VH-VL binders against q9umr5. Designs and how they scored, part 57

Target 1, 268 residues: q9umr5
Amino acid sequence: SYKPVIVVHGLFDSSYSFRHLLEYINETHPGTVVTVLDLFDGRESLRPLWEQVQGFREAVVPIMAKAPQGVHLICYSQGGLVCRALLSVMDDHNVDSFISLSSPQMGQYGDTDYLKWLFPTSMRSNLYRICYSPWGQEFSICNYWHDPHHDDLYLNASSFLALINGERDHPNATVWRKNFLRVGHLVLIGGPDDGVITPWQSSFFGFYDANETVLEMEEQLVYLRDSFGLKTLLARGAIVRCPMAGISHTAWHSNRTLYETCIEPWLS

## First folded at step 21 (VH-VL)

Design kh35
Fold by ESMFold2, look of step 22:
Structure kh35 (fold): chain C 268 residues (1-268), chain A 122 residues (1-122), chain B 112 residues (1-112)
Amino acid sequence: as target 1 above (268 residues)
Amino acid sequence: QVQLVQSGAEVKKPGSSVKVSCKASGGTFSSYAISWVRQAPGQGLEYLGYIIPIFEAANYNEKFKGRVTITADKSTSTAYMELSSLRSEDTAVYYCARVDFDEYGSYGMDVWGQGTMVTVSS
Amino acid sequence: DVVMTQSPLSLPVTLGQPASISCRSSQSLVWRDGNTYLNWFQQRPGQSPRRLIYKVSDRDSGVPDRFSGSGSGTDFTLKISRVEAEDVGVYYCMQGTHWPRTFGQGTKLEIK
């Protein structure tokens, strides 16, 4: 009776991390078929994002085919970028709700506790040297690294984010926009206490200008030019913004109040 | 000035594994990548893979299909290459080389280790 | 994989004369930033390789002016304007644009 739910995890993550989310869905939507995709786990989540998109595409096709009435996507962190690319490249997707859990949709420029913990020294001002090279673009972190102080390098070097944002010309840009616009709802979730996504407003398509002042979605060139359909979706009433304070990056999928407020209403 | 010093020569039996070390001195180990390249006697250069130590993540040439493991220890500024299921055809000099991410965009192997001879003999 | 083809494979030269080594790739080496990541290495007998040239034509630090690189797209050349005795060795081209990185077969330069 409920549409199937597909869950896509983030960086250094695995399907086990979503056990509490699965419990919440079972309690509120009993009988819902929920699939947590067990691909690119742990260190494999560093593989190029286009490689991950291809692998996840192959996994979701049979699930979508068995559910012609539609499916929902719940996509966490880096997984939200994978899912947005899926919506663009699949001309046959049937996604109703795309639920983005604290995903760096406009990129990452983080000198944050998570990055410091993974990499004991801060490198945010210099990481562009690695990331905007052929070598760096072979790893997922660099595929969405967005240094506001080196925007020309970002635009020219990004193999992923600049393409799916329509910030660099691509022969498939028109088709990708058409495909993305077939989504029923885009549910954006994030908050100021995340501690990893930087700026946290990236989860809502906000991002830094060159002075590190956050510009909101509606102030972004990609929105104003409607390069991949954000302006169209907002005008259609299809974008839902659900910010919540007090939640750290690793807790988005294990907080019941967040689930009830931001996720549950969209799992028809 | 960055210098790469590799571990000494090794003689191994077929079917065993070898682990070659590459210790970096000078520079900032987390700011570059380490490539591994081999050269069989009288032959050309063959690329095995590389690691970016800050990501603790490596890429491998599919030709070596699951036999190569490349790791790094940031605390000692040392990269390692392990080749398993050794065959006589794996007899070669194994080099590590730095890829620097400088302002000039010189993404070549600009600093090389001295090489480590690995001989696979029954 | 991008195939790198060098010509000639053996290059005997007279001391003081020019030498030219060709390298051709099976795919364009222009990366999305507009740069071409084609490198040249020299390996003297019994030594580790040494980088001579990066990005087609940029000389590495300490490399003599007699070495020059040129080319674009898929066709590249290393030239030595006046060969000296110290230039004996094997020369390799390498592409850094595509995964996996690949080398040419090598060109052995010898003094006649």
Scores: ipSAE 0.832, ipTM 0.920, lowest interface PAE 0.8, mean pLDDT 91

Design xh20
Fold by OpenDDE, look of step 22:
Structure xh20 (fold): chain C 268 residues (1-268), chain A 123 residues (1-123), chain B 106 residues (1-106)
Amino acid sequence: as target 1 above (268 residues)
Amino acid sequence: QVQLVQSGAEVKKPGESLKVSCKASGYTFTSYYMHWVRQAPGQGLEWMGIINPSGDDTDYAQKFQGRVTMTRDTSTSTVYMELSSLRSEDTAVYYCARVAVPYSDYPWGFDYWGQGTLVTVSS
Amino acid sequence: SYVLTQPSSVSVAPGQTATISCGGHNIGDKDVHWYQQRPGQSPVLVIYEDSNRPSGIPERFSGSNSGNTATLTISGTQAMDEADYYCQVWDSRTYVFGGGTKLTVL
C-alpha cells in the first residue's frame, strides 16, 4: 500500500484548490489516503505562521500515528514554510517525502498583487516599515518577508523565517535542525514563470543579495553554516530540485505534467 | 479603474453555440480568477463556472458540464465563455465577474462585473 | 443541493430600516455575500464575508450571519436603494445564489 499523503495549502487557499491533485494521486496511486487539511483557510491564512504551525501539528499527529511506515507531505506556497517549521518542531515525525510546491523557502521580496491587495499604500521597497514591526509580524506574509536591503531589521524582527533558518540564534536551533533532518527527501519545486514567488529561486533556497543579485542555495549562509541541515541533506542525496518553466503560481497543484515529473515519483 | 467590457447581444437558434467575450482592463489580468454568471429574463442569478488566472484550469456548474467551455487570452486580456447545444432555456443575460482577491479561488465575493450580454435563443 | 431562501419582496418607507433575510442550513458557518442589482444594471457587491462593506458602499448597508439566517440591513433607506438583492454562498464546489428579494421604497 502507498503511504498516506498530507496536503497543506497556501495563502487564501482551501481544500478546493487541490481537487486536481487529488484526482492525479488517485489515478496514479490508487488507494492512497490523501488528507487535505482545511485549517486556516481564506482570510485565516493571514494568521501568524507559528499559530498555523501549531494548528497543523495537531492535525497531522494523529495521521502520522496511524501510519507507522511514514507519510508524505505536499505543501504549497506559504504552506511549504509551515511544513518546514512543522518538521523542525516535531521530534517524532515520520515524513518520508517533504514536497515543497512553489514555496518561498528563503522568503519573499516582490511587488505582487498580494502586496497591493494587503498593503495598498506600500511597495516592496518600503514594506519593511510595516513587516518588521510588532504589528506587521502578526500577519503570515510578513513572517517570511525578507528585505535584502534591510538585513539587520530582518534578522532582528523576523519572528519566523529568521528563526527556522537558524539565522538568528535561539535555544532550539540544534534540536530543530535534528528534527528537520529526520526527513527522507526534500523535494523542491518551482519555476521562473511563477509570477508570485520573488525571486522564484526562493523555492530552491536561492535569494537576493544586497544588490538584488540572486545567489543559489549553496551560496547562502544558512547552507554554508548548515544552520538547519540543508548542507547535510544535500550531502546525503536527500534534496531533489525540480524546476519547471511555463507554470504560473496558481497552476502548480493543477498541472498534470508537473505532477508526473516532480510529485508522482516521490509518492511511491 | 477596473473595467470588464463584454461583447454585444446575440440571437441564436436551438442547437447552435454562443461565445461571449469579456475584456478586462485596469488591473493585472493574470492575477485574478474570473466567473461567469447568467440571468434569465425576470429570474435570479445562476453560477456557470470559474476559470483560473492562467486559463488552464476551469470548474463548471454541474448543470453545464459538457456544454460550457471557458478560456482566456492573456495577450488580449479577454475571457471567453462558450455554450453549445443551445436551448430556449439558455436565453439570458450572461455576466463575467471577477473574484475579489488575487491568486485565490477561495469563495470570495465578486467585486467587478461586466455589463452583461443578452443572448436570445429562438426558433 | 444547497438552497438559499429569500423573501420575494420587501417594502420600506424612505428613512426607515429595511431587512432582507437569507435562509440556509447552517449558513452561519459559511461566508455570505450580498449583491444589489438595480433595474437594467449589473449586480454590485454590497456586503462580503457576512458583514464587510466594499469601498464605495454606504455605511447604511450592514450584514450579519448566524445559525440558519444571514441578514442584510439597510438603515435610512433611500429611493436609490430600490433594487433586487441576492445573497450568495459557496457549497460543494458550487456557488449558490438566493432567489433574490425585490426591495421597494414606498
Scores: ipSAE 0.896, ipTM 0.947, lowest interface PAE 0.6, mean pLDDT 96
Fold by ESMFold2, look of step 23:
Structure xh20 (fold): chain C 268 residues (1-268), chain A 123 residues (1-123), chain B 106 residues (1-106)
Amino acid sequence: as target 1 above (268 residues)
Amino acid sequence: QVQLVQSGAEVKKPGESLKVSCKASGYTFTSYYMHWVRQAPGQGLEWMGIINPSGDDTDYAQKFQGRVTMTRDTSTSTVYMELSSLRSEDTAVYYCARVAVPYSDYPWGFDYWGQGTLVTVSS
Amino acid sequence: SYVLTQPSSVSVAPGQTATISCGGHNIGDKDVHWYQQRPGQSPVLVIYEDSNRPSGIPERFSGSNSGNTATLTISGTQAMDEADYYCQVWDSRTYVFGGGTKLTVL
């Protein structure tokens, strides 16, 4: 039988967003228990990410307890950051495949319609003034805003991303790394035509340097220092990269070819 | 300034198909899901379905499953709704509608509506 | 099969407060949206997510939602408020609209 699958949605989403993904799983893996967590949906997806992590943690505990052989996570967009934090803070998780579906794992630095909607008088070059303030950190998008031109402000002000990346010293760093490393596989999915995740390589732990040149995962300090376990996972053969062109941000969970190529093989 | 402009009124016979267009302007067309709603004469509003204009995914109300098809043309920022095997009960004003929140198929309210297209199905 | 129930009509004198109800089982657990439709015109969103006004909607429009009843309230009603009003929720993967309430200002 197949391991249970837990789905975690992104910004402004709900469980409805995954209706096609559920159909694909039911067709290829009949009898699989799939739980799409309908917490922090719609506007509540803007709440601080640590609040979301706490709520999702409470929801996944009983599911994991009923499945001693393990579970899989499929985590979309902002949801992939929630899931990575879960893997760090839970000393008792039993996640086999963590499938990160076009998630801004190294942060976001994009002029998107989200930005225009939330902050209509701001641009990516000046949003650090809002996001790197106590008020700004009350919003989820600011919790992973990563301005490559204001790195010192990012490191001081980020209440979420800088911590889960191990970019700032904290007493839980060793424990979080140990917890994260219990995952069986890290499956990274994304692509150049996403149109929202900026740079799109953030989904693969790539990100801009100060000149807005994209450095790949293996060139990032968090990888080189192995701050939360990426180098260790890669050495174990536990990291899978599945890039796919031609998929817009809202289509990752509704593209059958993407599912068959990048997701299906990992739903043991 | 957001505008949704629909094609003109149509008169159809039972068994034919209708196809209504909805041209969007004043925003990034591919960032916002589009909905279709109809209203029979003297009746209330009825949701028909949703299309993601940045991709091919659609979802239709069960009542219309098998008869409705929604498509888009990104080069003209236009969504189309086609309803086949028309019956007299399909006489209605057909509306396209958009939500204010980008990249979201969450059930928000519809804050932008087309002007409506009257389709009359008669012998 | 979720059903929203609205009164067929409500009459109010100019300057008075109009209330339009929308009944549904546990509707207080749902986001309720309200639309105004004048004769021959497209619907206009006047309240979203129970109690929020879109830009350009007068402050005299307000909403509430608890238990089995959502309510649209129009204070200081004006002749231009005469229209049909529809409530809307999401249930079972579909939008459901109420049957509509004709507001008459007389």
Scores: ipSAE 0.806, ipTM 0.898, lowest interface PAE 1.1, mean pLDDT 94

Design xh4
Fold by OpenDDE, look of step 23:
Structure xh4 (fold): chain C 268 residues (1-268), chain A 123 residues (1-123), chain B 106 residues (1-106)
Amino acid sequence: as target 1 above (268 residues)
Amino acid sequence: QVQLVQSGAEVKKPGESLKVSCKASGYTFTSYYMHWVRQAPGQGLEWMGIINPSGGDTDYAQKFQGRVTMTRDTSTSTVYMELSSLRSEDTAVYYCARVGVPYSDYPWGFDYWGQGTLVTVSS
Amino acid sequence: SYVLTQPSSVSVAPGQTATISCGGHNIGDKDVHWYQQRPGQSPVLVIYEDSERPSGIPERFSGSNSGNTATLTISGTQAMDEADYYCQVWDSRTYVFGGGTKLTVL
């Protein structure tokens, strides 16, 4: 039998967003128990990510307990960060494949229509004034806002991304790294035509330097220091990178070719 | 400002097909889902379906399954709705309507509507 | 199928408060949106997510939702408020509209 699949949605989404993914899985892996978690849907997806992590944890624990052979996680967009944090705080998770589907794993720094909608008077260049305030950190988007021009503020004020990355020292860093390393495979999916994740390489742990030059994963301090286990995972052949062009952000979970190429191989 | 401008009124015969266009402007066309809603004369609103920003994903009301096709052209910022095998009961004003939140097919309100396209189906 | 029930008509004198109800099973657990449609015009979103007002909608429009009834309230009703009003929810992968309420300003 196939291992259960747990799906975590992104910003302003719900289980409805994954109707095609569910169909794909049912067709190619019949009998698979797929659970698309309807937590923090819609506007509730703006709640602090740690709160979301706790909620999703409560939902996945009983699923994992009933699946002694392990489970697969498919986590889309913002959900990919929730899942990474989830795997960091859980010392007893049994995740075989963690599939990060177009997630801003190394953060977000772009002028998207999300920002225009949420902060109509702000640009990415001045959003740090909001996001790195205590008030701003109450919003999920700010929890992974990564301003390359205000690194000190990011490191000191980011209550989520900086911590799960191990970029700021904290007492749980060693344990979280240990927990995250329990994952069988980390499957990173994204692409240049996403249009939302900025830079798109963030889905592969690439990101801007101070000059907004995109550096790849292997050039990041979190990798070089192996702060949460990326270097170790790569060394053991546990990281899979699956870039794909021609896919817009809202299409990653509803493209058959993408599914067959980047998702399906890891659901066995 | 956001505007949705639809094609003009049409007269059709039973068995024919209609195709209504909705040209969007004043916002990022590729960031918002679009709905189609119709209204028969003197009747209420009826949801027909939804199309995602890229046009590669649609979901139609069960009533219209097999007869309705929604498409969109990014180059012209236009959404299309085609309804085949027309019946007299398909006589209605057809509206395109934008989802109020970007990149989301969550059931948000429809914040902007086209002016409507009257389609009359008669023998 | 999920059904939304609205009164067919409501009448109010100018300056008075109009109340339009939208009934549905456990509608309080859903997000309710309200649309105003004046004669010969397209619908306009006047309330979303039970009680939120879009930009440009007068403060005299308000909404609430609990139990089995959502309510659109128009305080200080004006002649321009005469229109059909529709409530809307999402259920089982479909959007459902109420039958509409004709508000007459006497």
Scores: ipSAE 0.877, ipTM 0.936, lowest interface PAE 0.6, mean pLDDT 96
Fold by ESMFold2, look of step 23:
Structure xh4 (fold): chain C 268 residues (1-268), chain A 123 residues (1-123), chain B 106 residues (1-106)
Amino acid sequence: as target 1 above (268 residues)
Amino acid sequence: QVQLVQSGAEVKKPGESLKVSCKASGYTFTSYYMHWVRQAPGQGLEWMGIINPSGGDTDYAQKFQGRVTMTRDTSTSTVYMELSSLRSEDTAVYYCARVGVPYSDYPWGFDYWGQGTLVTVSS
Amino acid sequence: SYVLTQPSSVSVAPGQTATISCGGHNIGDKDVHWYQQRPGQSPVLVIYEDSERPSGIPERFSGSNSGNTATLTISGTQAMDEADYYCQVWDSRTYVFGGGTKLTVL
């Protein structure tokens, strides 16, 4: 039978957002136990990401315990960062496939309608003044805001992304790397027409340099230093890249071709 | 300024279909989910379904499954609702309504409504 | 299916406080939205997520939700507040509206 699947939603979402994905899994892999975690829904998705990680951790423990053969994670947008942190902080996880569905894994630097709605007097060039403050770090968006023009502020102020990337020294870095490396496969999904994730290559651990030129995963310091295990995973053949054009941010979980191409093969 | 402008009133016979348009302006059309809600004369509000204008995916209330189709045209910032096999009970004012938060199908409040389209079904 | 119950009408004197109830099983576990609809007009959102007020809605509008009852409260009621009021929740993949309450200001 198929391994259980755990789904973690993104910003301003709930389990309802995955209704089409659930249909695809049921049609192609009947009998799969799928749990879409219904925590930090809607407005609560703005809570600090470490708070969300703790809550999701408590929810996944009993699911993993009932499935000693392993589970899969499908984690969308902001949810992909929650899941990556889970894999680092849990020394007892049994995740086979971690499917990162258009997640801002190296951060976000985009003038989106999210930004306009949350911070109507700000734009990407000045949001660092809010996000790189103690007050700003109490909001999930700011936990992964990554301004390439203020990297020193990012490194000092980020309470989440800089830590899970191993960009700032902390006593748990070695243990988090060890835990993360227990994953069977890392499946990275995203594409140029997403329209929200900026740069879209953040979903593949790419990001801007100071000139806003995108450096790919293998050019990033966190990869080169292997700070949390990306280089080791790639060397094992455990990283799968599945880019797809023509898919907007809210359509990743409702596109059957994307599911069949990028997701289904990893739901063993 | 956010505005939703609907097509004009229609008179239909039982068994025919109706198609109502809703043109959006004053915001990024593809960033906000759109809903359709109807109101029979002298009655309350009834939800019909939701469309994602970005990807075009839909979800319909059970009562209308098989009779309703929602579509959109991103080049004109317009959503459409078509209801087939009309009955006299389908006489109502039909509204489009916007979800209040971008990129979200979470059950937020409807922050803007169209002016309504009266459809009368009689024989 | 999930049912929301509202009184069919409420009457208040000008300047007094109007309360409009919305009953539902464990409605306190749901987010409740409230709409005002004047005759011949589209609904207007006046309260969302139980107690939050959209921009442009006067502070005299407030809401609460606990147990089996959500309540819309209008303090200092004015003639312009005369309208139908609907509560709304999400349940089982559908929006559910209450039957509506006609508020009359005499």
Scores: ipSAE 0.822, ipTM 0.906, lowest interface PAE 1.0, mean pLDDT 94

Design yh62
Fold by OpenDDE, look of step 22:
Structure yh62 (fold): chain C 268 residues (1-268), chain A 123 residues (1-123), chain B 112 residues (1-112)
Amino acid sequence: as target 1 above (268 residues)
Amino acid sequence: QVQLVQSGAEVKKPGSSVKVSCKASGGTFSDYAISWVRQAPGQGLEYLGEIIPMFGTRNYNKKFKGRVTITADKSTSTAYMELSSLRSEDTAVYYCARTKYDILEGFSDFDYWGQGTMVTVSS
Amino acid sequence: DVVMTQSPLSLPVTLGQPASISCRSSQSLVWSHGNTWLNWFQQRPGQSPRRLIYKVSNRDSGVPDRFSGSGSGTDFTLKISRVEAEDVGVYYCMQGTHEPYTFGQGTKLEIK
């Protein structure tokens, strides 16, 4: 039988967005038990990511317990960060494939319609004033705001991304790295036409330097220092990069070609 | 001024479906979320779900167990609420309302409402 | 789901006298950043609901200053300093802190 699949949604999302994905899985892997976690739906997805991590942990633990052979995670957008953190804090998870579906794994610094929608009176260049305050860090979107022009503020004020990345020293860094390395495969999915994840390379742990030049994963300090295990995972062939063009952010979970190319191979 | 104009009254048989529309004017449709709330005769208000047209994301009250489908057409500034497998208990006035999301200013819930659409379910 | 409990459910008031409606939530409505998503709505006979108060104590434009909202955590109050004939209707509290959004049972304000 196929291993169970657990799905974690993104910002302002819910299980409804994954109806096509469920259909695809059912067609190609009949009998697969797929659980789309309806936690922190809608505006609740704005809650601090650590709060979300705790909630999702409580939900996945029973599922994992009933699946001794392992499970697969499909985590979309903001959900990909939740899942990475989840795997970092769980010392007994049994995740075979962690599929990060268009997730801002290295953070967000986009001046997108999404940003303008949520911050109608703010610009990307000024958002650091809000997001790197204690007040701002109470919002999920600020938990992975990564301003390349204010690295000091990011490193000191980011209560989530900087920690799970091991960019700021903390007492759990070694353990979190160990836990995360339990994953069988890390499947990174994203693309240049996403329109929301900015830069889109963030889905592959690429990100801006101080001059807003995009550097790839292998050039990032988190990789070079192997702060949470990326270098180790890559060395053992556990990282899969699956870029795809022509897909907008809201279509990653509903594209058949994407599913067959980037998701399906890792569900068996 | 902002207006939400809903479609007219409906009379439906049990087991059928109804689709109510809500057309927004006087503002930018994509800047807001549209929610649906119903009120049975002589009863209180019950939240059904919400759509964010800008993102296409939806959130439903799980009480309805998948019977509710909310959609939006940005080109016509119109939101829709479809309720399937109708029961007599679904007889109610259905309202649409808008919500503004602003991280800094906060959530402005249901600042404008439609006039309501009476849906009667009877055999 | 968060249960919103209003009291009283029926509120007969003499014209010119004050009125007070209580709303209690089964869980705290305070968000981690400090905001509280508690709203009050008025529904006059035969009309759609109208928002009066948002975020506990903020009046919507056009709402008379005789209406005021207060409270914190799980206990909230709507007050009308001097009830007028046009205030007849049903009043609802609503929480938007937790999904799904939930309303109180409603308080029917009538003139004695």
Scores: ipSAE 0.910, ipTM 0.948, lowest interface PAE 0.6, mean pLDDT 96
Fold by ESMFold2, look of step 22:
Structure yh62 (fold): chain C 268 residues (1-268), chain A 123 residues (1-123), chain B 112 residues (1-112)
Amino acid sequence: as target 1 above (268 residues)
Amino acid sequence: QVQLVQSGAEVKKPGSSVKVSCKASGGTFSDYAISWVRQAPGQGLEYLGEIIPMFGTRNYNKKFKGRVTITADKSTSTAYMELSSLRSEDTAVYYCARTKYDILEGFSDFDYWGQGTMVTVSS
Amino acid sequence: DVVMTQSPLSLPVTLGQPASISCRSSQSLVWSHGNTWLNWFQQRPGQSPRRLIYKVSNRDSGVPDRFSGSGSGTDFTLKISRVEAEDVGVYYCMQGTHEPYTFGQGTKLEIK
């Protein structure tokens, strides 16, 4: 009856964070097999994102194999970047709905409490010195740090985000775009009161230009060049944007109205 | 002057639960993760789990099968560990300890420890 | 779980002589590109553990220079260049690279 749902958590998370989401799914789609992947929990969520992608790939393969009609992904925060990379690197994924739940899809550039907690002696203006080094790229946060004032360093040093966005030449770019385009729907969820994702429009593929003016998805070079398939997906009507105000970063998976409005319709 | 001060010793019956507190002072409570470690009499150290009060996130050693619950109250700078369905093998000294997740300097695990709380489970 | 194996488990040492404790992990403790979260703790009789060394070889503040840590990958060593009477206690290695964090069994240092 219902396609299986695979849930991928964010930074410092574990499966406990999704207990309310699981309850909502059980109520509206009884009998759905929901798997919250319990990999890279806690401290291990700071491991390089490509390492996380490899581990999550190994976990999803048997789930997808048992569901030839397809699966759904619900991917929270940092987990949404893991999932987008999965869609690119898996030649044979069968994902119908990719639900990106307040994920920094175009990166992060914010002086948040998270930044100060992990980098007590740094600010967003100088974090590029750490993040755009081989040492900094050992940590997941630096894999999607996107400093609009040091774009040449970002393009050269990013081991993850610049690659999956097609912003840097690499031999897999054409194959990754083809794989990503096999997704049925891309559901983008986020909002202005998130408080962590900066700019919050990153959850909708928006981001700062060099003057820190937020450009929306359709104004981004990666969209205009269709580097990894966003323009093609939008033209197919496969991109759903579901913004909601009044939700803080840790509350996206525990708000019933958000679930009913933005998630439930895509779990059939 | 960082200090972690724990609640006093407890004597419990099998099947009951115990809740141990760990109050932090001399630093900023939200800057650290608080972990719990136990030591049975004459034995080694065993990690139970941690909480990050800044984010409210928790991570538990799966060996305890959901018997451990770790919480924090930022307003009182206090972490709590609750162990349920107690058995005699849970007799141990329970320690809290803190970790700093400074990425630049590296993880600084268990740089300060509480004095320990003896929990005795007897029938 | 990563298994941490200490050797020896009992270490009688003559006062003023060197002591060496080994710690071996069942998996590499290298995070990625060289970071290694290997720690050493001392527990004196009747006291809480005290961290001596973090990140393989970094001494904590107030730890005497006679303590040193070394090693890489899966093999690590704590050395005491000259054992003093106050060094009596149990020494534990701990890894923080992999969840869950795990300790060695402990090495009981005694003056013979």
Scores: ipSAE 0.755, ipTM 0.868, lowest interface PAE 1.0, mean pLDDT 92

